Miniprotein binders against b1l550. Designs and how they scored, part 14

Target 1, 279 residues: b1l550
Amino acid sequence: MRLPEELLERARDIHSEAPSHRIKLDRVGSFGLKVPVEFKGFLLLAEADVWVSLPEGRRGVDLSRQVEAIYELSNPPKDPFSLCREAAISLLEKLNYADSSGVSIRFDAPLQDGESLKYYGVEISSIASDEIINKIRVEILGMTACPCTAELIRAYKSSEIAATHTQRSLGILEVSTKAEHPDPDKLASIIERAMSSPLRTYTKRPDEGGLVIRSLSNARLAEDVVREMIHLFLEEFGHLPEDTHILAAVRSMESVHMHDIYAERSFSLDEIRKEISSH

## First folded at step 9 (miniprotein)

Design re8
Fold by ESMFold2-Fast, scan of step 9:
Structure re8 (fold): chain B 279 residues (1-279), chain A 82 residues (1-82)
Amino acid sequence: as target 1 above (279 residues)
Amino acid sequence: DPVREAKLYFRMAKFLIRLAERLLERGDVELAAEWYKEALELLEEALEIAEEAGNEELIKEIKEEIERVKKLIEELEKKLKG
């Protein structure tokens, strides 16, 4: 049944009234919105979450106004970084009862892979309050080869290049900063360079041989990959503000185990520099 | 306001349709088909909201667009398969 319009006009403004309990909520919003973005010449369909803080004296938020905010800024499509920052600011301006706002945008980013394309995961967010904090998370698959099994086979066979098991590994770099979002292509490059070898969308038999030989010659533990990712990150992005926070992680889908191996390190630039200088 | 909400979804869908058309003009048939499918999901959501709101003119417009987009997706998928 459809309610008459007159009843809807006389209904209480539920969102503006006092809640049953005077408790502040950190994030209330519209999640899973489809938004178009322009990324490095590609038109992509991204998924967005938008939210605001809700004060203890207000029962609900204006969800329709949140959708309007991001939609207005996505027409015409723009780069996801500008969209993220501008939408977060717009939300805070449109919803004046909020102390903070946030926007997250997720998409699969195309990356040139010889004559083909491959894709890696990108999640960007901006949180606006008295300042803006920008966060980016990049996830990309690569290949690792086990050095422990390689050493065992080498000892058994006495060969120059030991056979070992290889597996797909997911590399993760997450950066939270008051500066602009780092370039995700550079983050993806750091991850791939830290691996035993990158993965390809398509490869011919001679190229496959080369990747396998490279992987076997560059066998790395998940722990090795995380340390190398941090080293390469500092070379490329050491100029970011000292309070920049980074998470570096690897999840190795071990081909000889029923489970995965996981290694991570989170740190601020200030923290890691003090740690390195102590040696 | 369900009529306003339905119109918002309808506008979002039409926007994605225009972008898909631009992709077709550039010869990117596979990507255009995916964007039309996303637009179709938004159109179906708009239709459900419009039906609850009882706006007959809007329901008719959305249904016409759904049929057009479905046929176009089918034609593009046939071309992609052979």
Scores: ipSAE 0.000, ipTM 0.305, lowest interface PAE 13.3, mean pLDDT 81
Fold by OpenDDE base, second read of step 13:
Structure re8 (fold): chain B 279 residues (1-279), chain A 82 residues (1-82)
Amino acid sequence: as target 1 above (279 residues)
Amino acid sequence: DPVREAKLYFRMAKFLIRLAERLLERGDVELAAEWYKEALELLEEALEIAEEAGNEELIKEIKEEIERVKKLIEELEKKLKG
């Protein structure tokens, strides 16, 4: 049953009226939308958030226009980078009372793992105002081997490869830049290379053995992983603008403890370059 | 898993169908037709994958939805030409 047009007009009036309290809001929108995207030849159903700022003189945002903006741009499905950027711009155009807009798209990105697929988590965002800021967050699981236990065992029993406990670790890279979104596969690769070993979806016994040996031979603290992530990031993405902001983090799900170990560093490219050059 | 993949495409198609239905409720017939067409493409992909997987139940469900969507597209196209 189509609601009478008169009711729809009244609803529009509610959003445009003056609020009881004249306070600007930073973000008002729809969260948890589903949108199709094309990523590396895969058609994926992603989760999307869309929002705009709300001026102090307006009671509410026209949410229908926000939803329309992203869905219009989602047909046909396109890459999530373009979708985020274009939708953020479209939101500002459609909602002229807003001085800022944002779009965030989240999905599990497929990653080739031999003859099988693994995945990493990705959140792609764009924020539009006087400028466009692109943000990407990549999360991927890897494996870390503890160097402390390895050293203890090595001291007790001389062996070329010291036994140690291993655990799953979540690596996180978040990049905010005025440039184009960095390649999420490259970010995922940096995280994996910074850990003791990557995880595999499918391994045969010989491959599994090799993976474990690699992990044991490359034992790393969570702190080591974060530092390595930063190092590898600078090698790969050092060409980004100096005001590019990075968060590098690791959450190690320790196998011998009931708690996790967490390490992070937040920095701009300018800051980290100055820090490294001072040594 | 081909079956899982087919189900994914099928779910995506159903999502687009729901979107198209909402657009029709709003009177956006042209855009709704486009979304139904896109949904149809996804259904056809889902069908191909399901057939390769040999899942008879899924094949049947997808085929039924294809026929429904085709009919809707035809009706909307007639409305747009008219």
Scores: ipSAE 0.000, ipTM 0.140, lowest interface PAE 16.3, mean pLDDT 86

Design re9
Fold by OpenDDE base, second read of step 13:
Structure re9 (fold): chain B 279 residues (1-279), chain A 82 residues (1-82)
Amino acid sequence: as target 1 above (279 residues)
Amino acid sequence: DPVREAKLYFRFAKYLIRLAERLLERGDVELAAEWYKEALELLEEALEIAEEAGNEELIKEIKEEIERVKKLIEELEKKLKG
């Protein structure tokens, strides 16, 4: 049912009205949009959030313009990095009352795993204001083996094998920078290398055994994993601007407890460099 | 440490061999043969790693175990066919 055009012309622009309470909002937008993106030769359907700031004198945001902005840029599909950045800029241009905008795109990134594929979670974002800040969050599952239990078993019984419990652990790297988005595959690799072992989509029995043995030979606390992630990150991405902010975290889904173990460090590159150099 | 990794593979293989031996004692020849085969695969991996590490003593020890396990598998397979 199309409303008569005459009624539309008489309708108040509710969004442009003054609000009852003159309060600025930081983020107003559409969340959970579906947009196609091209990533590493794959066409993926990603989830997108788009938002802008709302000044105190405006009741609402033109949501239709926000949606239009991202979809216009999504046809034809492009890489999510460019899409985020361009859409964030476009939002500010289209919504001139906003002093800031943001776009976030989330999807499962394919990663080659031998003859098969595995995946990691990625969220790519750009926030535009007087400056553009690019953000990327990578999440990938790995395996950790507990060194404490191994030591207890060794102390109790002479063991031919360094027996210990293993568990799934979620590694997280979040990077916010004025530079270009860091390579998510490299971030995923850092997380996997920081854990006791990676996970595999498909394993034969010997391969599975090897994976477990590798984990046992590289037993790490959640704390160790986070420290290793930071170390590897600095080696790979130490060239980023000093004001680049990083969150490194691990959530270990403990197999012997009903709760998870969590460890994190938030830091700027400048801060962590000073910390390490002081030792 | 490649040497450490090779030793872990080797020790794990030996553990599987012991399990297989226990299965044989129980009369489960088929399952024992399967575990010996798994052990053999692990021994071969251990050997590869040990060779890469250049540890001659470990290489020798693993090779000797490989030959023993191969012979055992052959004997068990003969029993399963007979």
Scores: ipSAE 0.007, ipTM 0.241, lowest interface PAE 10.5, mean pLDDT 86
Fold by ESMFold2-Fast, scan of step 9:
Structure re9 (fold): chain B 279 residues (1-279), chain A 82 residues (1-82)
Amino acid sequence: as target 1 above (279 residues)
Amino acid sequence: DPVREAKLYFRFAKYLIRLAERLLERGDVELAAEWYKEALELLEEALEIAEEAGNEELIKEIKEEIERVKKLIEELEKKLKG
């Protein structure tokens, strides 16, 4: 034993010391890590957060063990869902003082759009304890058209298709389940189908006109979009466990206002089925 | 254990370098340059930790890799510039 070795040994004990205040912390970890993932044939550099719970009697968390857990599992690059789940489990195994662990992975997902690609936002999480809860949030832009202004102009002009204002709207679906993560492409598809029309990366003038006419013919309130998203979600994912929780939301970037319109509904599958069946 | 920590960052940096090389093989020059830059940040963290730990061989190996990656980034940026 030498003095330098004694000092190094003492430094390692800091995290296991009692804190000045005996308070549990819910999430302590490494946030903003860059990790490679393979998503549907694409090699992407994703951003990850990893954390564990910290008991009231322990001063700190071993951050190096957290980084090691996700890095070891990212070679070779694998799908972000397996990485998320496996890393959360590995964190509990490596940090045995923790009651729970979590991993979140964020990336922009490519989606084929004719000859081009468009991108939508994905955030997935796995939270491990005595069970595993998988969460996924998908955000994608679409177009909405105001039915109120459309009706006013239709009445004025006596036209079948009235002009109205259109705007970009952000659709959001978030799912928390004990089952595997839902396919984000299917969630993105649900959001786009609920909108007045999807957005495209590239369009020519004739195609652009067609897109606008489609939007005008399918005018929808943010409230309409949320209800349609829920309807379509139940058709596609109604088989998930009854305690699955969903958030459906739309943020409409109103072109005629200086502010946005927002509509949302959160529910469990059990809750929504009872509500729908009650008339 | 700072030596173990430095080796972890160094190992992951080399892993990102291999993935960047795959991107170059696909012709994704701009994306490859970004991945090399991320790897460089990890190499610099590994170097700082290795210097603190006083592991002479690891320090030399990391410094050599830093110089190689910096040169690659410079060459790719020149290619993109045109």
Scores: ipSAE 0.021, ipTM 0.529, lowest interface PAE 8.5, mean pLDDT 82

## First folded at step 13 (miniprotein)

Design rg1
Fold by ESMFold2-Fast, scan of step 13:
Structure rg1 (fold): chain B 279 residues (1-279), chain A 82 residues (1-82)
Amino acid sequence: as target 1 above (279 residues)
Amino acid sequence: DPVRRAKFYFRFAKFLIRLAERLLERGDVELAAEWYKEALELLEEALEIAEEAGNEELIKEIKEEIERVKKLIEELEKKLKG
């Protein structure tokens, strides 16, 4: 049933009314929007969330203006970093009652894998207020091999390369900074280099054997991987502002257990440098 | 202006359709099907706004495009199952 337009035009502006309770909300917006992006020469369909803060005296947010803002900026498709930042700024400019805005964009990023492609997860955010904070999260699968079982087998047989169990492990790097978003390919590279070996989409006979031997000769605990990720991150991105926050984590899907092993560390660049220099 | 808003969503949907066509030319059938589905959602939003605005010409154009895109999605999904 359709209502007459005269009634709709004379209807109260519900969004600008006082709410039932005078409580500020941190994030109100449109979540799960599909937006096209260009990433390193690829046309990808990304998923976006857009939001603004809502003051205690206002009942609702103009959601249609949020959708219009990001769609206008996504035509033609552009890189997801520029889209994220520009949309966050645009939202704050257009919705003058908000004191902050944010945009998150998620997609599976292609990564060259020999003659084929593999994919890793990327989530990019920009939060605008009187400054802009850029956040990026990269997740990529790799392989780890257990050094404990390897050592037991080596002790038993005196072998240089011991047999041990291997498993897929998910590596995670998250960076929050006032500088530009770090290159996700570099973050993915850091994660893969910290692992016992990377995973492949397409494996030929000799490559599969090499992958297995690499992982066995480079056995690492989840704890080892996290420390190596932090070390490699500092080498590549230690130039970022001191208040840059990083989360490094690994979730190992242990092949000999019904459960996973998880290791993480969060830190600011200032904090980690003081910690490393204190011994 | 609901007519202007409906036209914006309609134009954006058509833009996504053109990008999906480019993906088909490159052989990315699965991704193209996803882009067509998202274009369909934008077309359905444009239709709702156009119906509210009572613009009969725009309603007709959008409905024709919706039918075309739905058939194309069905064909691509059959191909992907095959």
Scores: ipSAE 0.000, ipTM 0.364, lowest interface PAE 12.7, mean pLDDT 83
Fold by OpenDDE base, second read of step 13:
Structure rg1 (fold): chain B 279 residues (1-279), chain A 82 residues (1-82)
Amino acid sequence: as target 1 above (279 residues)
Amino acid sequence: DPVRRAKFYFRFAKFLIRLAERLLERGDVELAAEWYKEALELLEEALEIAEEAGNEELIKEIKEEIERVKKLIEELEKKLKG
């Protein structure tokens, strides 16, 4: 049922009215949109969030314009990095009352695993104001083996390879930078290499055995994994601007406990370089 | 071998003590106290076995560690109650 155009013309633009309370809002937008993106030759349906700031003198945001901005740029589908950046800029242009905008795109990224595919979670974002900040968050599961239990068993049996419990662990790298978005595949690789072993979609028996043995041989605390992630990140991405901010984290889903173990470090490149150089 | 068994429990207790020390460094006083108590139980088991085996040197070492750990537990419990 389309309302008569005459009624629409008489309706007050509620969004442009002065609010009852003159308070600026940081983020107002549409969350959970579905947008097509092209990533590494795959056409994926991603989730997208779009938002802008709202000045104190405006009651509401024109949400329709926000949705239009991202969908116009999504046809034809393009890479999510360009989409985020371009959409963030477009939002500021279309909504001239906003002093900041942001776009976030989330999807499962395919990753080759032998003859099959595995995946990692990725969130690509851009925030526009007087500058553009690009953000990427990568989450990938791996396996960790506990060195504490291994040491106990070694003390008992004096075996070269001590048995220990293993668990799934979620590794997280989040990078915010004024440079281009870091390569998410490289970030995923860093996380996997920092753990005791990667996970596999499929394994043959000999391969599975090898994977487990590798894990046992590389027993690591959650704290060890985070430190290794940071170390590997610095080796690969140390060329990024000094004001680049990083979050490295691990959530270990402990197999012997009902709770998870969590470790993280937040830092800027400048900060962490100074810290490492002081030792 | 009872001596080997006693040494095993003793080493295991020492491992737990090291773990408890790390927890203390992190400010986890309650959890550290629990691990010290567990270590104490293992030390007591080790002592019983060592006494049965008649190993005087091992008995002495374990007793010294028991006294140390007991004092630590008492100190931590005072901190938790205050």
Scores: ipSAE 0.000, ipTM 0.154, lowest interface PAE 15.5, mean pLDDT 86

Design rg2
Fold by OpenDDE base, second read of step 13:
Structure rg2 (fold): chain B 279 residues (1-279), chain A 82 residues (1-82)
Amino acid sequence: as target 1 above (279 residues)
Amino acid sequence: DPVRRAKFYFRFAKFLIRLAERLLERGDVELAARWYKEALELLEEALEIAEEAGNEELIKEIKEEIERVKKLIEELEKKLKG
């Protein structure tokens, strides 16, 4: 039932009113929108969040305009990087009372795994104000093998390849930069290479055996994985601006404990370069 | 076999000690201290088992290692506070 137009004309614009408390808000928007994106030749349905700042003198945000901004830009579907950046800018233009805006797009990214597909989680974001900051978060599962248990078993049984427990581990790289979004496939590759072994969607028996042997031969602590991730990141992305911020983290879902092991390091490129050069 | 069990914990503790030493060489003092503390707990467990088993030689070896590790932890903690 559409309300009579006469009632709409008489209705006070609640959003434009002065609030009872004159307080600025950092983020006001719509979360959990579904938007189509094109990524590496795939058409994907992504989840999107859109927001703007709200000045102290305005009671509410025009939420409908926010939703319109992102959907106008998502038809036809485009790459999520451009969508995030363009939508963030468009939000500031459409909502002129805002001094900042942001867009976040989340989806599972397809990754070729032999004749099959695996995936990693990706969140692409852009924040616009006097500058544009691009953010990308990549999460991918891998396998870690425990070096401590391996050493114990080696000490107990003289074997060339020491048995150890293995577990699934989640690797995380988050990058915030004034440059373009880093390539998420490269970030996923860094995480996989930093672990004992990657995961596979399907394996034949010989391939599975090889994967396990590789894991055992590359036994690593969660701390080792994070340090390796940072090292590999610096090799590949060391050309980014010095004020680029990185979070490298691993959550190991331990197979012998009821709890997970977590390790992380947050840093800027300038900070970490100085740290490494001092040793 | 309680003696075998005690020896197992003792060997595991020694492995952690070696790991801590390597970490210390790399300048990871905090992480080294953590592993020394874990090793100490294992040594104490090994000692209890060895005492129950009445193995005097093993008891002596474990006690000597406990004293060594305790001193190392104290030194590292001083470095971390200073």
Scores: ipSAE 0.000, ipTM 0.158, lowest interface PAE 14.6, mean pLDDT 87
Fold by ESMFold2-Fast, scan of step 13:
Structure rg2 (fold): chain B 279 residues (1-279), chain A 82 residues (1-82)
Amino acid sequence: as target 1 above (279 residues)
Amino acid sequence: DPVRRAKFYFRFAKFLIRLAERLLERGDVELAARWYKEALELLEEALEIAEEAGNEELIKEIKEEIERVKKLIEELEKKLKG
């Protein structure tokens, strides 16, 4: 039951009070909000987190103002990139005591897969202060095949196509930039092209056989996949600002082990360009 | 309420303009130009909504701000190109 609004006039403004300890908090907000978004012609239900910094002299954040910021911009549903940027900036306007704000939006993105669809994970964020930093993380499953076992069997059988174990591998690309969010479909494409083969939602036996043969003929270590992802990323997105930061990673769910193999590299465009040009 | 929505986008654009001005003060011309361009898109959206709503005072204010921002973008782009 809703209390009468007149009681708010007589109650203390708890959020504006001094805290018990004068400590600044980096992120205070509303997490796990359900928000509709429009992504490449699809209406999707996304999950959003919104937050602001809290100064040392203020007890609490106006959480209702945070929810207003994102919901005013999400009706009607719009693309998650514009929503993320616009909501982060709106938070600073609405909550003038904050030095910074952020919005993160997560959803499963549809990707055309022959006559069907498959899905990959997307998380985007915008962090606003005296500048705006846009982040995007893309995760997609692919297939890898072990080149070590392949080489051993190839030597034994004297064959060009060796038998080896295959496994699902999760490819990850994360980009932080002062430019616009990179297109997640292009990031997903980079990850899939770096793998031994992509995975599919629907295959007939002949097509499935083709994917397996492709994987076996293109055996890749997790380390190989990460290096190829970086190479392909630089071909597509090397034009981004030099202070753009990238994480490339692969988690291989090894079919012959009880544990996973993981490989990663973090770098800025400036750093990697100097590294590649050095002897 | 279309008038309320138009005013919201107008205020949002004004906020981005202030941030772009701060970036110019810091000497970051390229980033400031990007934020002015995003502000211009919001102003154009605000204008479309205000025109549909028929609020003449708001239409005038938004048009004046669009003209100002367009000139600023031209000046910054000329500086970056030259």
Scores: ipSAE 0.000, ipTM 0.163, lowest interface PAE 17.0, mean pLDDT 82

Design rg3
Fold by ESMFold2-Fast, scan of step 13:
Structure rg3 (fold): chain B 279 residues (1-279), chain A 82 residues (1-82)
Amino acid sequence: as target 1 above (279 residues)
Amino acid sequence: DPVREAKFYFRFAKFLIRLAERLLERGDVELAAKWYKEALKLLEEALEIAEEAGNEELIKEIKEEIERVKKLIEELEKKLKG
């Protein structure tokens, strides 16, 4: 059953009406959109969220204009950084009642792993207002090895190769900056270098042995990994504006426990530089 | 305007179909099937909106494309199992 076109033409513009309560909303939009992106030579199907702020005097947002904004900019597929920034700006231009707009794009990023590929998680955002704030979050799995158990086994047995338990650990780096988005491959590399060893998609037995030996010789606590990630981040990205905010975190899925170990630090570049320089 | 909204989803679905076709040409059957499935979701959304709007010509075009894409997905799924 369809409504007559005449009734549709006379329908109220509900979105432009006054709301039940005069309360501003920070984010109103279309979430979970599927958009194609081109990332470092790969065509990927990403998931996008688009939103705008809603003023206290307006009941709703024009959702079709939001989807149109990102769609127009996704054809042909482009890099997700440009797509985020350009779509956020376009949203403010198309929806002039909004004070701010934002776009977030999530995908699994391919990373060369010998003859195969492995994947790490990327979320890129741009928030536009009177300025643009760019945010990127990278998550990648690596391996950690327990230094406490390694030391006990070394003390108990005079062995040049210590045995200890290893576990998967999720490394997280999140950066919020007024500059352009940092390269996610470099963020992933920082995380992997901070770990006891990286994980592989495919290993032969000799390569697998080497990975295990590397982990055992480079045993690290979650706390060690977070500190190393921060150190490596400052070496690579210390040139970013001083008000750049970073979150560095590790979640270790401890193989000998039913629970995980978690360590994190949030900081601005200005804050961490002053802290480190005091020692 | 619901007709404009339905046409928007329809065009976006066709865009994803073209990308899936290029993946299929490159031999990426699994990824092509995934993009055809995403396109199907957009086509179904477009159909619901077009039906509410009562645009008979648009409803017909969307239904024809849905059936075409469903058959393609079925064929690709059979190849992936086989």
Scores: ipSAE 0.000, ipTM 0.279, lowest interface PAE 13.6, mean pLDDT 81
Fold by OpenDDE base, second read of step 13:
Structure rg3 (fold): chain B 279 residues (1-279), chain A 82 residues (1-82)
Amino acid sequence: as target 1 above (279 residues)
Amino acid sequence: DPVREAKFYFRFAKFLIRLAERLLERGDVELAAKWYKEALKLLEEALEIAEEAGNEELIKEIKEEIERVKKLIEELEKKLKG
């Protein structure tokens, strides 16, 4: 049912009215949009969030313009990095009452695993105001082996390779920078290398055995994994601006407990460099 | 058998103490302290059970070990703060 045009002309623009309470809002927008993106030769359907700030004197945001902004830029599909940046800028241009905008795009990134594919979770974001801040969050599963149990068993049996319990662990790296988005594949690699072993989609028996042995030989606490992630990150991305902010975290889904173990560190590059140099 | 149970906890505590000692030899002071603390909990449990059982010899042995482990923890904590 299409409303008569005459009624639309008489209708008040509710969004442009003064609110009952003059309060600025930080983020107002549409969440859970589906947009096509091109990533590493794959055409993917990603989830997107778009938002702008709302000044105290305006009741609501023109949401239709927000949705139009991102879809206009999504046809033809492009890389999610450019899409985020361009859309964030476009939102500020189209919604001139906003002093800030943001776009977030989430999808599962394909990663080659031998003859098969595995994946990691990625969220790419850009926030525009007087400056543009690019954010990327990578999440990938790995395996950790417990060094505490390994040591107990070693002490008991005097074995060279001690048995221990293993569990899935989710590694997280989140980077916010004024530079370009860091390479998500590199971030995923850092997380995997920080774990006791990577996960594999497909394993033959000899390969599976090797993977387990590797894990046992590289037993790590969740705390160890986070520290290793930070170390590897600094080696790979130490050239980023000093005001770059990083979150490194691990959630270990413990196999011997009903709860998870979580460890994290938030830091700027400047902060962590000073910390490491002081030791 | 409460005596058997107390002895089990006592032996397990002793095992953890040996582990902590090895960790200390490797320079892992923080981890050693953690295991000594766990051992202490087990010793305290063993003591409670032994006291309920009325085994005076076992009570004495456990108490002596508790005092030893407490002193070790204190020493290690001083090293970690310094």
Scores: ipSAE 0.000, ipTM 0.154, lowest interface PAE 17.0, mean pLDDT 87

